# Miniprotein binders against q9h3h3, part 182

Target 1, 235 residues: q9h3h3
Amino acid sequence: EDGFTAEHLAAEAMAADMDPWLVFDARTTPATELDAWLAKYPPSQVTRYGDPGSPNSEPVGWIAVYGQGYSPNSGDVQGLQAAWEALQTSGRPITPGTLRQLAITHHVLSGKWLMHLAPGFKLDHAWAGIARAVVEGQLQVAKVSPRAKEGGRQVICVYTDDFTDRLGVLEADSAIRAAGIKCLLTYKPDVYTYLGIYRANRWHLCPTLYESRFQLGGSARGSRVLDRANNVELT

## First folded at step 11 (miniprotein)

Design WD46
Fold by ESMFold2-Fast, scan of step 11:
Structure WD46 (fold): chain B 235 residues (1-235), chain A 85 residues (1-85)
Amino acid sequence: as target 1 above (235 residues)
Amino acid sequence: DREELIRRFERLVRRAEELLRRAEEALKRGDLETAEDLIIYALMQLKLAAWIAEELGDPELLRRVEELVRRAERLLEEVERLKRE
């Protein structure tokens, strides 16, 4: 996120969402087909715009796996955006609390655990673990970015349906860890994404609500989740 | 919602049971690193399950969690013993 404006990041996110997705949909596809699909579309090899030699000939915005019980509910994003414009012109303080209330009012409650990994075997292995957890019903939905032309890390996003449900967020973290993921995880509500609020923003808001680190050994084994907003350890 | 908390509890317990089963298989193969990881994952599920049981105030649910925690702790002690060998 360093070196890009909020407008640039929002434009890139919109382009990815609008371009075609490669989807394994467990609601309509047997679980036995997953391993073949993962072998066909490893995220380290799928290119954003369909480079020669990649598995894709056309642009791919995201590679996604939908769980059996997945039911999309983005809430009232249009109403959220209108209320955001009104809030900015009202002179009312823009704080984490006012954004949380806006999100609740418009039912824009989803959020996601994020992990950033370099292209390669470790990324593909991590994605395969997450995809299996989704198909097995331990996670609801996940997506991973394709390989960018400019290079850089790729992102795996694991969604939960309600960022205000702390237990649900922690349950998802626990399932990600059980899938074999040991890297740093950060959690971001989608309301921040829909409003184009990233790390560097004029309201000094931290879009990351939770941070998860994994450690083995000693009495502090397991996942350590920090609530960044309240500066409280949850686990 | 009480019904959702119970469903969430059962999901966490089932996940912990499967992780412990896989940990026992890893121990039989002598794969201590995998066994340790799986036991730690199971304990993480059980911690969340315990919080739900406490919120629900159901002593039977808490007893079920405590039984699985004791099983996980015994397996972890076995891993630590084998690592010293």
Scores: ipSAE 0.339, ipTM 0.761, lowest interface PAE 4.0, mean pLDDT 87

Design WD47
Fold by ESMFold2-Fast, scan of step 11:
Structure WD47 (fold): chain B 235 residues (1-235), chain A 85 residues (1-85)
Amino acid sequence: as target 1 above (235 residues)
Amino acid sequence: DREELIRRFERLVRRAEELLRRAEEALKRGDLETAEQLIIYALMQLKLAAWIAEELGDPELLRRVEELVRRAERLLEEVERLKRE
């Protein structure tokens, strides 16, 4: 079988959420301390399960930066899961629209821009840019995965509070780009994560709602954001 | 809703102004690549600000965006001129 099945990805995500996090919390920590914190915990060096040679000796699930206005609201995840179970047994079609309806009904509205980068200086530089944007108030909250034992790609997640607010999603994309990020970005609502919508899901849904591509050259400079669910260009 | 759109508009415009200010400083240092990138980032902020101004139906907000777009275009022309020598 495949080591990157939806089952394995969901189990890894749950374990990471349950393990300790390294957090820079701008609600209680002065912005002047950010650069020292970033130097102490570069994501390419922080190990998932701890190592004497790394910045951490104990497991770390995520490295996160909370903005001054950050207020977590995961919604009613239990109600969402119960409704999802009922939807699957009902025979009703499972589409982006029906998942959007479940998310709205249960107030599970957060989502995130994702970028995947190999461990190294480019990852650390990208994370530093994102972290500064969060502390400066351009983004609300972000996290990055620690380095896995096998050295696979790491993910930076940049959250927005409401995936149904297209302008908010686009504003976050614009802020990510202004932070110097040029790589491909994909946007995933947290409802998809809670319900296990990953690559090659059984409902043949695109696992992300939006994709952002960035160009500095040519007459069409800037972000090109595509709504993958409806196949419509937004920018 | 309307209040949130105005707050978002002002944030985007403020960010664009700061990016253009930094672009001018980069030009003074002869850092054409950084200046060009900052101008493009500013134009991205202004595009979203223009959409908000249109949604609000406010011609004054749109004029403010258009003035900053022209400033960004002038700076981009200066970058292109300097790159040609």
Scores: ipSAE 0.348, ipTM 0.765, lowest interface PAE 3.8, mean pLDDT 87

Design WD48
Fold by ESMFold2-Fast, scan of step 11:
Structure WD48 (fold): chain B 235 residues (1-235), chain A 85 residues (1-85)
Amino acid sequence: as target 1 above (235 residues)
Amino acid sequence: DREELIRRFERLVRRAEELLRRAEEALKRGDLETAEMLIIYALMQLKLAAWIAEELGDPELLRRVEELVRRAERLLEEVERLKRE
């Protein structure tokens, strides 16, 4: 956001990942408990650093829902980071294709659809829809950021296993839409996050690989998905 | 692999079938806007299922998708008809 550097954004992301998470884990918890859990922890009210007046008194980094089939696989992040430093030292061009190859080599393939919403009923409603889709097996895993001390939009992240699997990315988009989500969605491979590549990066890379817009009118209705890396309309 | 593509195909088809069932219920309630939305969601699933069927080269899977697409198109025509009434 304004006034934030890449170092500040990376530090905040790391802190959120390291702080405790509020998790509904469908692998060990009956689906019938989801509605009560969602009512207890609406993301518009859960505070990042804890507050006696909120649902949490202690810091919360993320609010997450794990599907029954969820099996985390981050790949070889350490090998990726070492290879990234070597790549920068080599003087070779830093391009989307180069990063894709680096990610494939080190099996760092996960990615996520992102939606940014203001705190309030619309955010909580969207999160509830996503959480139900995860528990019902339509999506694998999702998380939402808690409310920051100084306002701002919150983010819902819906993960897929493999950003190079275009069909899988499109499947997740279709499931998000079927859950009632109509806002703009952008897709970011986790490799960009692990390497600290954000919007204002040195290499002028677009960290957004796909973009999804929803429409009801015109000659085509439904999702319009753009592959931003290759400048190709997929739908 | 092929087994995973088949699982994804079945997941998409089941999702489309459920969406179309809910669309029919919305039509029975006279909720044309919800019915239209659900049909569009179903067609999105079926488009992806068709791509998988084509990749697998399985004519029976493609036939199943085509039948559901025709069903969705008939429901959408019914929505358009009722909106004119």
Scores: ipSAE 0.349, ipTM 0.765, lowest interface PAE 3.8, mean pLDDT 87

Design WD49
Fold by ESMFold2-Fast, scan of step 11:
Order: sequence, then C-alpha cells, then structure tokens
Structure WD49 (fold): chain B 235 residues (1-235), chain A 85 residues (1-85)
Amino acid sequence: as target 1 above (235 residues)
Amino acid sequence: DREELIRRFERLVRRAEELLRRAEEALKRGDLETAEYLIIYALMQLKLAAWIAEELGDPELLRRVEELVRRAERLLEEVERLKRE
C-alpha cells in the first residue's frame, strides 16, 4: 500500500495471523454446509476488529477454507531467519536465486496466488467461487482478508504447497480461472513474506514471482502467466 | 515421480471433461457467454495436461488430450455460429 514500509506491512500481517480466524474446514465439515457458511460470513461484511452491525462482534484476522486434503507444513522458519541474517552479514548478493535456495534448504516452500478486490458483491462472488473450488478439491486452501477500512481493497490468497513446483503453481492458476475468476493475479512465495520482501524493498527485488492475466478473445484466449524474475512467458 | 504426474494428468483431464459437459448444458439453454468461458477454462486444463503427457513421453495420453481439444474446438465453433444468428 502507498506510504507503508516493509516493517509496517509485516506487523500488519503478523497481527492478522495472531487474531482469531473464521474457518470452514472441509476435513471435518460436510460440503453441504458451505453455502450457508458463505452467506453468514461474506468478506465484504466481516469487519477486522468486530462491529455490532457486522457478522462478527470480535476481531477476525482471516476468513479461510481448508480442503479435504489440506495438511499444513510451514517448514523450518527459525532456521530460515537465522540463515537470512547470516546471508545479509556475509556480503553475498541477495537475488531471487539465493532466496530460492534458502527456502529449499529450510523447507519453506508454500506460496500463494493473490487477488485484490474492492469490498462489495464482486469480492463476495469471487470468494464464493474460490471456496467452492477448495471444498470440491480443485484447490487446497484459501483465505480472504476482512474489511479493515473504508475504500481499501481486500485480498484473496490461494495457496500451493511448493512454489518451486512450476506445474503445481500453474494448476492452481487454471483452477482459479475455472472458478470464474478473471482479474489480475500475482504469485508470492511465503519465504518472501517471512523475509519482508514487499514493494520498494531494500534489495530492489520484485515482490512476486509470477503474474497471471486472463485474456478474452483473440488466438491466445485463456491465462497468460509471466515469470517476473526472468521475464519469460510460461503459458 | 511418474505416478504423481499421471495422477495430475487424470485430474486435469477429468476437470476438462466436466467443464465441457457444463458448456454443452449452457449451449442447450442459450447461455453463450457461460458456454464460451467454460470451453476456454477446459482448454486451459488441457494445455497443462498436454505438457504432462509430453513430459511423460506417452503418446496415448497426448492422443486423449488432442481428442478433448478437438471436442472443445467444435463447441467453440457452435458458440460462434449461434452468436451470428
């Protein structure tokens, strides 16, 4: 966001992760209950800090849907942080390649497709489509931010297990598109989030690895996925 | 892992088949916009399935993808025909 430093963005993300989440867990809840849950908790109406006029009276950090096969693995985040500090003090260049190697070494492999939408019907409709794709097994897990301020966009995050698995990243993109999502998507590995790689970072790195645009009409209809680090088209 | 790639391939193909079935239903009720988008989404699944078939070096898997691509192309031609009416 404009005017925020990497430290402010990291603090905001940490606070959301620590606050309670509203979760539909398909591992323990029948799929038939999803539509009622989505109607009860539309993300455009769920407030970040609670409000008597909203679905929640208490703070909510994230609204999430877990697929039947979801098995979280955060890797060795402590080892990653220690290695990151050593890398910075070593004087060795900090590049996408060195960050990738740190992530692999410490098994911090998850990543996510991001979409930013204004609060309203379009956001709620997009989230419902993503949530149904998760419950039906086309996606593994997703979350959406609650409404925190007037006029501010909310974010939907769709996770994959391994950002180094290019095919898996592209499968998630195709499943998002199959759910009816047509807006711009960007892909960010969680290692970048843990290490504070945001817009205007100290190392001048692109904060996302991939960009997906949906094309309508023409000979190349469908998803166009670009590798931002190497400036190469993948689809 | 060959077994993992085969499972991914089958998942993509199964999803493409379901999207094309829904596209046919949309065409029957005259919803050309929905039909077109479902066909495009099916083709996206099939593109990834083709990459897996190529990686596996399996001509039978590639043949299966090509058959579904031809089916999707026929449905797109029908959408374009109905739009002109």
Scores: ipSAE 0.288, ipTM 0.714, lowest interface PAE 4.4, mean pLDDT 86

Design WD5
Fold by ESMFold2-Fast, scan of step 11:
Structure WD5 (fold): chain B 235 residues (1-235), chain A 85 residues (1-85)
Amino acid sequence: as target 1 above (235 residues)
Amino acid sequence: DREELIRRFERLVRRAEELLRRAEEALKRGDLETAEELIIYALMQLMLAKWIAEELGDPELLRRVEELVRRAERLLEEVERLKRE
């Protein structure tokens, strides 16, 4: 929403991470249970703070699906934050390359493909496709935001282990497309999220590294991935 | 490293084979739109697999990808043919 400051947006993100999550964990739950779980918790109906008319009466921060091989590795986020404060006071340029170096040094390598969809059938259908791809082992982990109090688009996040691994990022894009997703995707490294790099950041950095557009018709078919920092097409 | 690239290659090839199998089933049902989408998804997997085969300089891996690409292209031609009927 455009009424919130960057500080309030960061606080909301922290609150969502700290509030309870609805999780389908394929490491401990049979894949045959997924369809019932998806029917019980469609993201367009799950409310952020709970509502007697929704599937949840209590707050839900995220709705997530963990793949069988999912092993969380956040790296050294505390070290990253300390180094970030030092960088800001040092007078050194803050660039994508400098942030990449901080991320590598502190092993904060995960990243995510993002898609933003309005609440409704299309969101629920997209999430179901992503969730099945995760449970089938085609993607590693994904989450979707619940419906906000005032409404607005919801976000599906599909994670990869290492944003510096371009092939791995592209492989995830291809798996998302194969799951039936046709909307615009953007890729954001988690280091940017931890450091508060959003759309209107004070360092004027592009908040995403890659952009993926999909088309079935015309002379070029399939996914077109753009490196946003260098403005060069990868596919 | 070489072993990790080979693992990625095999994952991409397996995904492409599954997508093409699903595409053939869609064609059997007369679902041309779904068949076309699945073939395009398979070609996307195969493009990445080809880049890995080229990076490894392995002619057998390249041959395997090229064979699956030809299969996918033949299925796309069949979809186009059926649409004209």
Scores: ipSAE 0.494, ipTM 0.831, lowest interface PAE 2.5, mean pLDDT 87

Design WD50
Fold by ESMFold2-Fast, scan of step 11:
Structure WD50 (fold): chain B 235 residues (1-235), chain A 85 residues (1-85)
Amino acid sequence: as target 1 above (235 residues)
Amino acid sequence: DREELIRRFERLVRRAEELLRRAEEALKRGDLDTAEELIIYALMQLKLAAWIAEELGDPELLRRVEELVRRAERLLEEVERLKRE
């Protein structure tokens, strides 16, 4: 689906993070205003760089919803990046375990469940469900990408505080499903994003720790979560 | 941390109870598909709560989960019965 190199993906991610965000912040905004905000900024219509026909005239990096109890903690990203550089020059093996250790040491623990959906009603409906779950306190924070000029699928990211907390990751999956989400989900620690590690990296690291699949229709009996790193079913 | 596990257990149980309450409301409206879906979501919460109760070694917490699972199963049976009508 992407033809971009890891360097181009990292540059695009950084640009999106630096550009302005459209935020519904439940810490300062009444929950009763959410439906109007969702109607004003459906992700299928908000454009990445602004468009006369879209809800935004200026660039938008992300559309986000912050829960009432959300307290941002990125950890020591600068220290993480310095330690990563030192690890690379040390000649020591670079494994999932050593990266996990660096993340723990520098408190860069957040991670996210990802879902990719085509622009349209299903994306907007999924985002509305996630946003309501965040405002109701079932999830902590979420964001969705705006529509890219070149098209393609958009991504909804649902964050958890600690990717090493397996139960917390599974609890978030369960809340996402309860919000009505039935598509494939993948879970990625933010440490991989901060270090610019994507699929096809030189260290052969898999940035995806978990996959979640939901049974469809009359067979819908809940989530099946796979631990990708150990190839073990958790549910 | 035992205290954190207890807090998570209580959150999961409360979510399950709310999902089952909404399922009962959907059932009263005749919305069988929504009721079924909400019951399945509740059972997912209860599965995680059971794992916590087992980790804590607390048979009383596990008994509470089992009671809610039985309630969810009764609601699923009622949904299946109504769909056959």
Scores: ipSAE 0.399, ipTM 0.797, lowest interface PAE 3.2, mean pLDDT 87

Design WD51
Fold by ESMFold2-Fast, scan of step 11:
Structure WD51 (fold): chain B 235 residues (1-235), chain A 85 residues (1-85)
Amino acid sequence: as target 1 above (235 residues)
Amino acid sequence: DREELIRRFERLVRRAEELLRRAEEALKRGDLYTAEELIIYALMQLKLAAWIAEELGDPELLRRVEELVRRAERLLEEVERLKRE
């Protein structure tokens, strides 16, 4: 039952990655074209499988914006997966620290801030802000899911190149906030994705390393970032 | 990497300066809520920039951050003054 559900979710994720992406690539496209592209493809209206009422007639897996300096580096994912199998067989404890060690050893360092929003104007406004921050060089790369048929929440993913670089993670948070984003953010390292660490995992690990809350009023104005692995506020 | 930290510092400072410029524009049009929000965003950038300056042990970079913090504080004082009116 649980196995079936996990297989179904993995199949959906693979299909999204394999289906066409709508990409604004600032490495090859002038920044002046961004506003027209955002108007043409608002994520609340782009449908996962296409329809006559949406901007797309064909399936779309993701809507993405690549920054001018974007240079993908996934590290040694094969080595990571082999080491993970060895770790599970070894009987060593599986902890956030052990996973961090594996990620560093195999240079699988990227991660992402996640935000989940209902389809609508707030989602489109949030995505436009994030996309402009990427094109302006304040963030490196981001993507947003298209609208599912039954209108569930959509996700915006904002990537950083090194989850062990706390300052870089916090800098990305501050840039997201400056883009006008006020909702809860959670940060997930890609190593957790490659190793299948999701909610309700068998090792009882929190699937995210950080969370960010934002407020304008009170004694703690601005972002409050919690390191969930160590239970420490970074502020 | 010292050079990477300096590049990050300069990006944070540039962001803060632009946010404060936009805050001044918001104040000119009487949009106190937007002005306050932009000033808080600028202060968040400056806090990270201060951490970098401290790690680099560079008092001149820290002084630059302190100048921008003072500018942000003056703008917050103006927001508070206008709210009282």
Scores: ipSAE 0.397, ipTM 0.789, lowest interface PAE 3.0, mean pLDDT 87

Design WD52
Fold by ESMFold2-Fast, scan of step 11:
Structure WD52 (fold): chain B 235 residues (1-235), chain A 85 residues (1-85)
Amino acid sequence: as target 1 above (235 residues)
Amino acid sequence: DREELIRRFERLVRRAEELLRRAEEALKRGDLEEAEELIIYALMQLKLAAWIAEELGDPELLRRVEELVRRAERLLEEVERLKRE
């Protein structure tokens, strides 16, 4: 979030990943149960630490939906972190290209489209659309943050398996839009998350690789996707 | 590789066809705004499918995409016409 240091943001992300998740797993659960699950656990009402009156009585790090074909592959995160420390001490420049090469070497290829929405009906509606797209096989996997005690925006993350696969990244964008999502999307490779690349990082890197803007009117109908690192329009 | 690109192409085309089918249903109900959105979503899928067909160098796949694009464009023209009346 704005106002936090990179170290604070990394610590929050680690804590959320370690806490329990609420998961709808389409690999083992019938699709007919999704609507009831979404009604039971709307992200605007699920609290981070199980506040009184919320659907959860214990801490929740993430609310997630796994698609029928979802197969987790995080790559060699430990090898990535060791190589990252070596790179920092080597004096070599830290650029998007060097991080990309590090990710490829260690097979840490997954990434995610991010959308930030205020708690409320629009967040719950957007999450329901994304969750249905995942269960119907249009997207592979997604998660949404629970409501923080201090308030603020919640984030929906929609994952792809390979951030170097531009067509796969764009295919996910097109599926998100087809699910009814019109807000700004940004794409972040998981390698940036594992290495603590957030806003105001000390290497002055842009914390996301792509951005997607959507409009229905005018000469540029549909998604405009920009490669932020190379200043190249992809669509 | 070739087989993976063909699978991606077929997924995008199937998604576009479903979106166009839903757009036609929305038009029958008189829901012009929903029809317009669905057509634009379909065109986004078809743009990616065209890139795959071009990468594969397969004129048959490209013709399939072009036919669906023409159908989408005709539906969009009909939506725009109905909005003006």
Scores: ipSAE 0.461, ipTM 0.823, lowest interface PAE 3.0, mean pLDDT 87

Design WD53
Fold by ESMFold2-Fast, scan of step 11:
Structure WD53 (fold): chain B 235 residues (1-235), chain A 85 residues (1-85)
Amino acid sequence: as target 1 above (235 residues)
Amino acid sequence: DREELIRKFERLVRRAEELLRRAEEALKRGDLETAEELIIYALMQLKLAAWIAEELGDPELLRRVEELVRRAERLLEEVERLKRE
């Protein structure tokens, strides 16, 4: 059943990636236009398949903000997929280390911090904070899902260039926190997404590499980041 | 990859300095909750900057971070003092 769920999630992700995106591109658009763009396209109101009563009449797969220095590099996803199929048929062990090596070999290094929020003011406020951090250069790129179902949670994805660069991943976490985000964050390398590593996968791999929890007071102030694969507190 | 680490270090330090400046302004306004939050965010940036300074093996960069940490701790003590009053 979990295999069926993974196939469904992969199909939904592909459909969203192929549908049009609403993009604020700071490489070509002045930062002064961001607030008007955010007011026009709040993610709680943008509908996945379009509706005359929403900001969009046509389908929208993602709402995204590209930073000034954003330079996309997906690596060799096709080569990664072929190597993955060969690895599975070889009978060799499939571990976080093996997947990490596959990702490095094929230059599929990007990853993302994920936060899931219900549609409404808190989602729109969180997205606005993230979008401003991207445009101001504190983060490189982010996207948020449109509203697909009544009551269904939406996801904000904040990308980093290299999931093997632990300091870079932690720096992005700290920038997200400085933008006012206090909810639970999880970090997933894009290689896991491309290979269909989700909850309860066949290889019993944890689908995320890190978790970030925020605490303002007490003896542990700030972000507490856990390396889930090694069960080690990083901060 | 020393150049990338240096760029990350400078970015984190600049972020921390701006957060501390905003914290001081919040403190002047009597907004203790916002000041505390901004100080904690600054300390998070500085913790990562310290790790980079250690990786680079540069004691001068570490001293810069330690000075900003001392400034942040002094501001946090001031917030705690004002909450008691």
Scores: ipSAE 0.350, ipTM 0.769, lowest interface PAE 3.9, mean pLDDT 87

Design WD54
Fold by ESMFold2-Fast, scan of step 11:
Parts: sequence; structure tokens; C-alpha cells
Structure WD54 (fold): chain B 235 residues (1-235), chain A 85 residues (1-85)
Amino acid sequence: as target 1 above (235 residues)
Amino acid sequence: DREELIRQFERLVRRAEELLRRAEEALKRGDLETAEELIIYALMQLKLAAWIAEELGDPELLRRVEELVRRAERLLEEVERLKRE
């Protein structure tokens, strides 16, 4: 999205994770309250660092919706980071396979479908559709970035439990399409996010595993999904 | 592209300034752990900004980074002071 280094993007993502989140938690809140919550906190208006003129006066890192069955498991991120430093000093090649093995060993298995949209009605409408799918049980959990001071695109992240479970990843794609989403989606395992694998990383790795493009009329799934690592069409 | 590097530098400096502002607010409310983490992320962004300033060969940009590093260091000293209380 921009020309920053991978380290800069990782630092920005971690700062957002540390800040307060606005959360609609379907495990403790009735589904009937969702529409009012979405109207109160449209992502195009919620500011990253707070503004008295916005819905928030204090910093917000993420706006999230947790499904009724959501059970967070980040795995052993501390162990993953230690192993990553060891791998970098070992002289072993850093490849998608090596990172996959680190993720499995440390149980850092979650991943996410990403969509990037400009601030505005289209972003807010897309987020509302995703949030409803989460609350209704078609998706497990999702979050959207607040509006940055610099006015760049915002990102919606739709999570799955296990990036190695290809069928589960594809099922989430189908649910996103069923929610009315037509833009480009890319899938990124959280291990890549934790280790700072972004565009233009120094290891020349593709930062995403899958790409989904909307397909009108012909597809049973509503989309074409490409496995980027193996260059194979899955749908 | 020199202009692209200057734009990246300005974004990094702005983000560092905002992280330090939030760290000051965290300190004010007694949230020492959050303040320390925000200062660390500000310093990470300032390291990247320093690298860009060095590539551009611009002493004025380096001076701006050094001022923010000093501000971050003062905030870390305040965190350490409050931890002792």
C-alpha cells in the first residue's frame, strides 16, 4: 500500500494492537444491539488517535466484532519470536515452508482475509455486512482499522483459526462473498504479521498465501481463489 | 525517488510524534506499561526515519529525528522514575 519498510509496518501494527479496541462481543451482547453499535462507530469516522469531533476522544487501535463461538488462541507468540531470531542467525534459508513449520511448532495458526478500502460509505457498508456475518455465525471474528490521521486506506481483517486448514480458509471466503463483498481479498497467516513479513520484505517472500477475486455468475463459490505460493487455481 | 523518501520520512516522524503524545497521556493516567511500549514503538519508527535521513544526506532531517529521540528518552526516564514510586 505504501513504500515503507516491513519493520515500519510491523511497528505500526503492534502499536494498534496495544491501543484500546472498540468491541462488539456477541458472546455477551444480544445480536439486536449490533445495528446501533455499527451506527455509533462507523470505521470511516472513528479516528486512530482520538479527536473530540469524532465518535472517540481517546485512541482506538481496532474496531472488532467477536462471534458467539469465538475462542481466541494466539499460540506461543513469544516462543515463535525467539525461534525466528534463532532462524535468522542460523544461516538456514528463510522460506514459506520454514515459516509454516515455525507456526505449527508454536501453535500460531490463525490467519486472515484482508480487504483494503478508502474511508467512506463503501467501507462502512462492507464492515456492517462482515459484522452481521460474524454475529450470525457465518464468520468467527473480524476487525477493521480506524481512520488514520494521514487519511490512507483502511483494512478489514476476517480471521480463521488455522491457515493450514485450506477448506476452512475457503469457507471463510465464501461467507465473505455471501455477505456482499466484491473487492479483492488476500489471505495472510498471522505468523507473517508477527514476524514482519510485508510487501518488500528482505527475504523476498510473498506476504500473502491466497488471493480471492469476485466472479459474477459462473462460480458456485462466488469467487476465484488462487494459491499464490503454488500458482494453482482452487476455484 | 528522493521525493518518495521525503514523504516516507515525514510520515514516520508524524507517527513517532503521535506515539510519544499518546505515551505522555498514558503516563498521566498512570499506565506505565502502555507508556513504555508506545515509547519503544516511537523509537523503532525514529530508527527508520534516521536511516532515510542518512540516505538523503540531509543533516536537518537527522537533527529533527535526534530531537524526538531526546524527547522519547526523557519519557523513558519518567517511566523509570514512576516505577520506583
Scores: ipSAE 0.000, ipTM 0.178, lowest interface PAE 15.9, mean pLDDT 81

Design WD55
Fold by ESMFold2-Fast, scan of step 11:
Structure WD55 (fold): chain B 235 residues (1-235), chain A 85 residues (1-85)
Amino acid sequence: as target 1 above (235 residues)
Amino acid sequence: DREELIRMFERLVRRAEELLRRAEEALKRGDLETAEELIIYALMQLKLAAWIAEELGDPELLRRVEELVRRAERLLEEVERLKRE
């Protein structure tokens, strides 16, 4: 661990959020247009900073699909950031409970299931499945990173409205599995993303709350979900 | 590769400059919270730009980042000053 990894990843996430997004918005676009849009913008071919040989000549931060019922969780991100700065200056302990309380106080409740896949057919196929589930109403919103340099993995993020709503988080996991996704999933609250809690953070916090593993041979649920903080198997 | 890092650097610097310009406008209209948020966003992007400049070993690129960081720090100090008044 080099000590700067968490800040570096937070800066990269901020850069991606500020760059233009390619969005399929089911609130304003007919579902029948989705397959053509997916064919035009396969995430394995869309480049982060643009390329004449890719679908985009200009930078793309994220490729996203919004469901018909999608209503963004606005939260008070400014208040969260100010409170976080005050907390760090105070010298008080920074714990998962403290971060959860900051998130609740400032209504920054959204979170996401993450899956990391290498660029290629499997990534594009997984994204298409997730996008269809969003447009059909089984999931609310999702996004996928564009292709960066070399052989780095890309990430698909599937959002839920409230990370403190365990049932909602588990329902999203079930919908992801029903869409044909079999890879490892981890769940991260957006408050951790906003505050720069990544794998090498200075507070030694686990950057994800839940882990989901596909059960080969078909369990009734399709996966086993572990609560990392409490070390308790939920399914 | 080098060319990809240079493009990333230029995007981050341009974005930081835009955010700082917007922060100055927010300060002029007395919107201290928006100004503070924009400055913090600019600083986050400048941190990544500094890392890239160091990777490239280009002191001119690092100097450009340091100038913008100093500008952002001065604006943040102004926000803190105005909050007290």
Scores: ipSAE 0.000, ipTM 0.199, lowest interface PAE 16.0, mean pLDDT 81

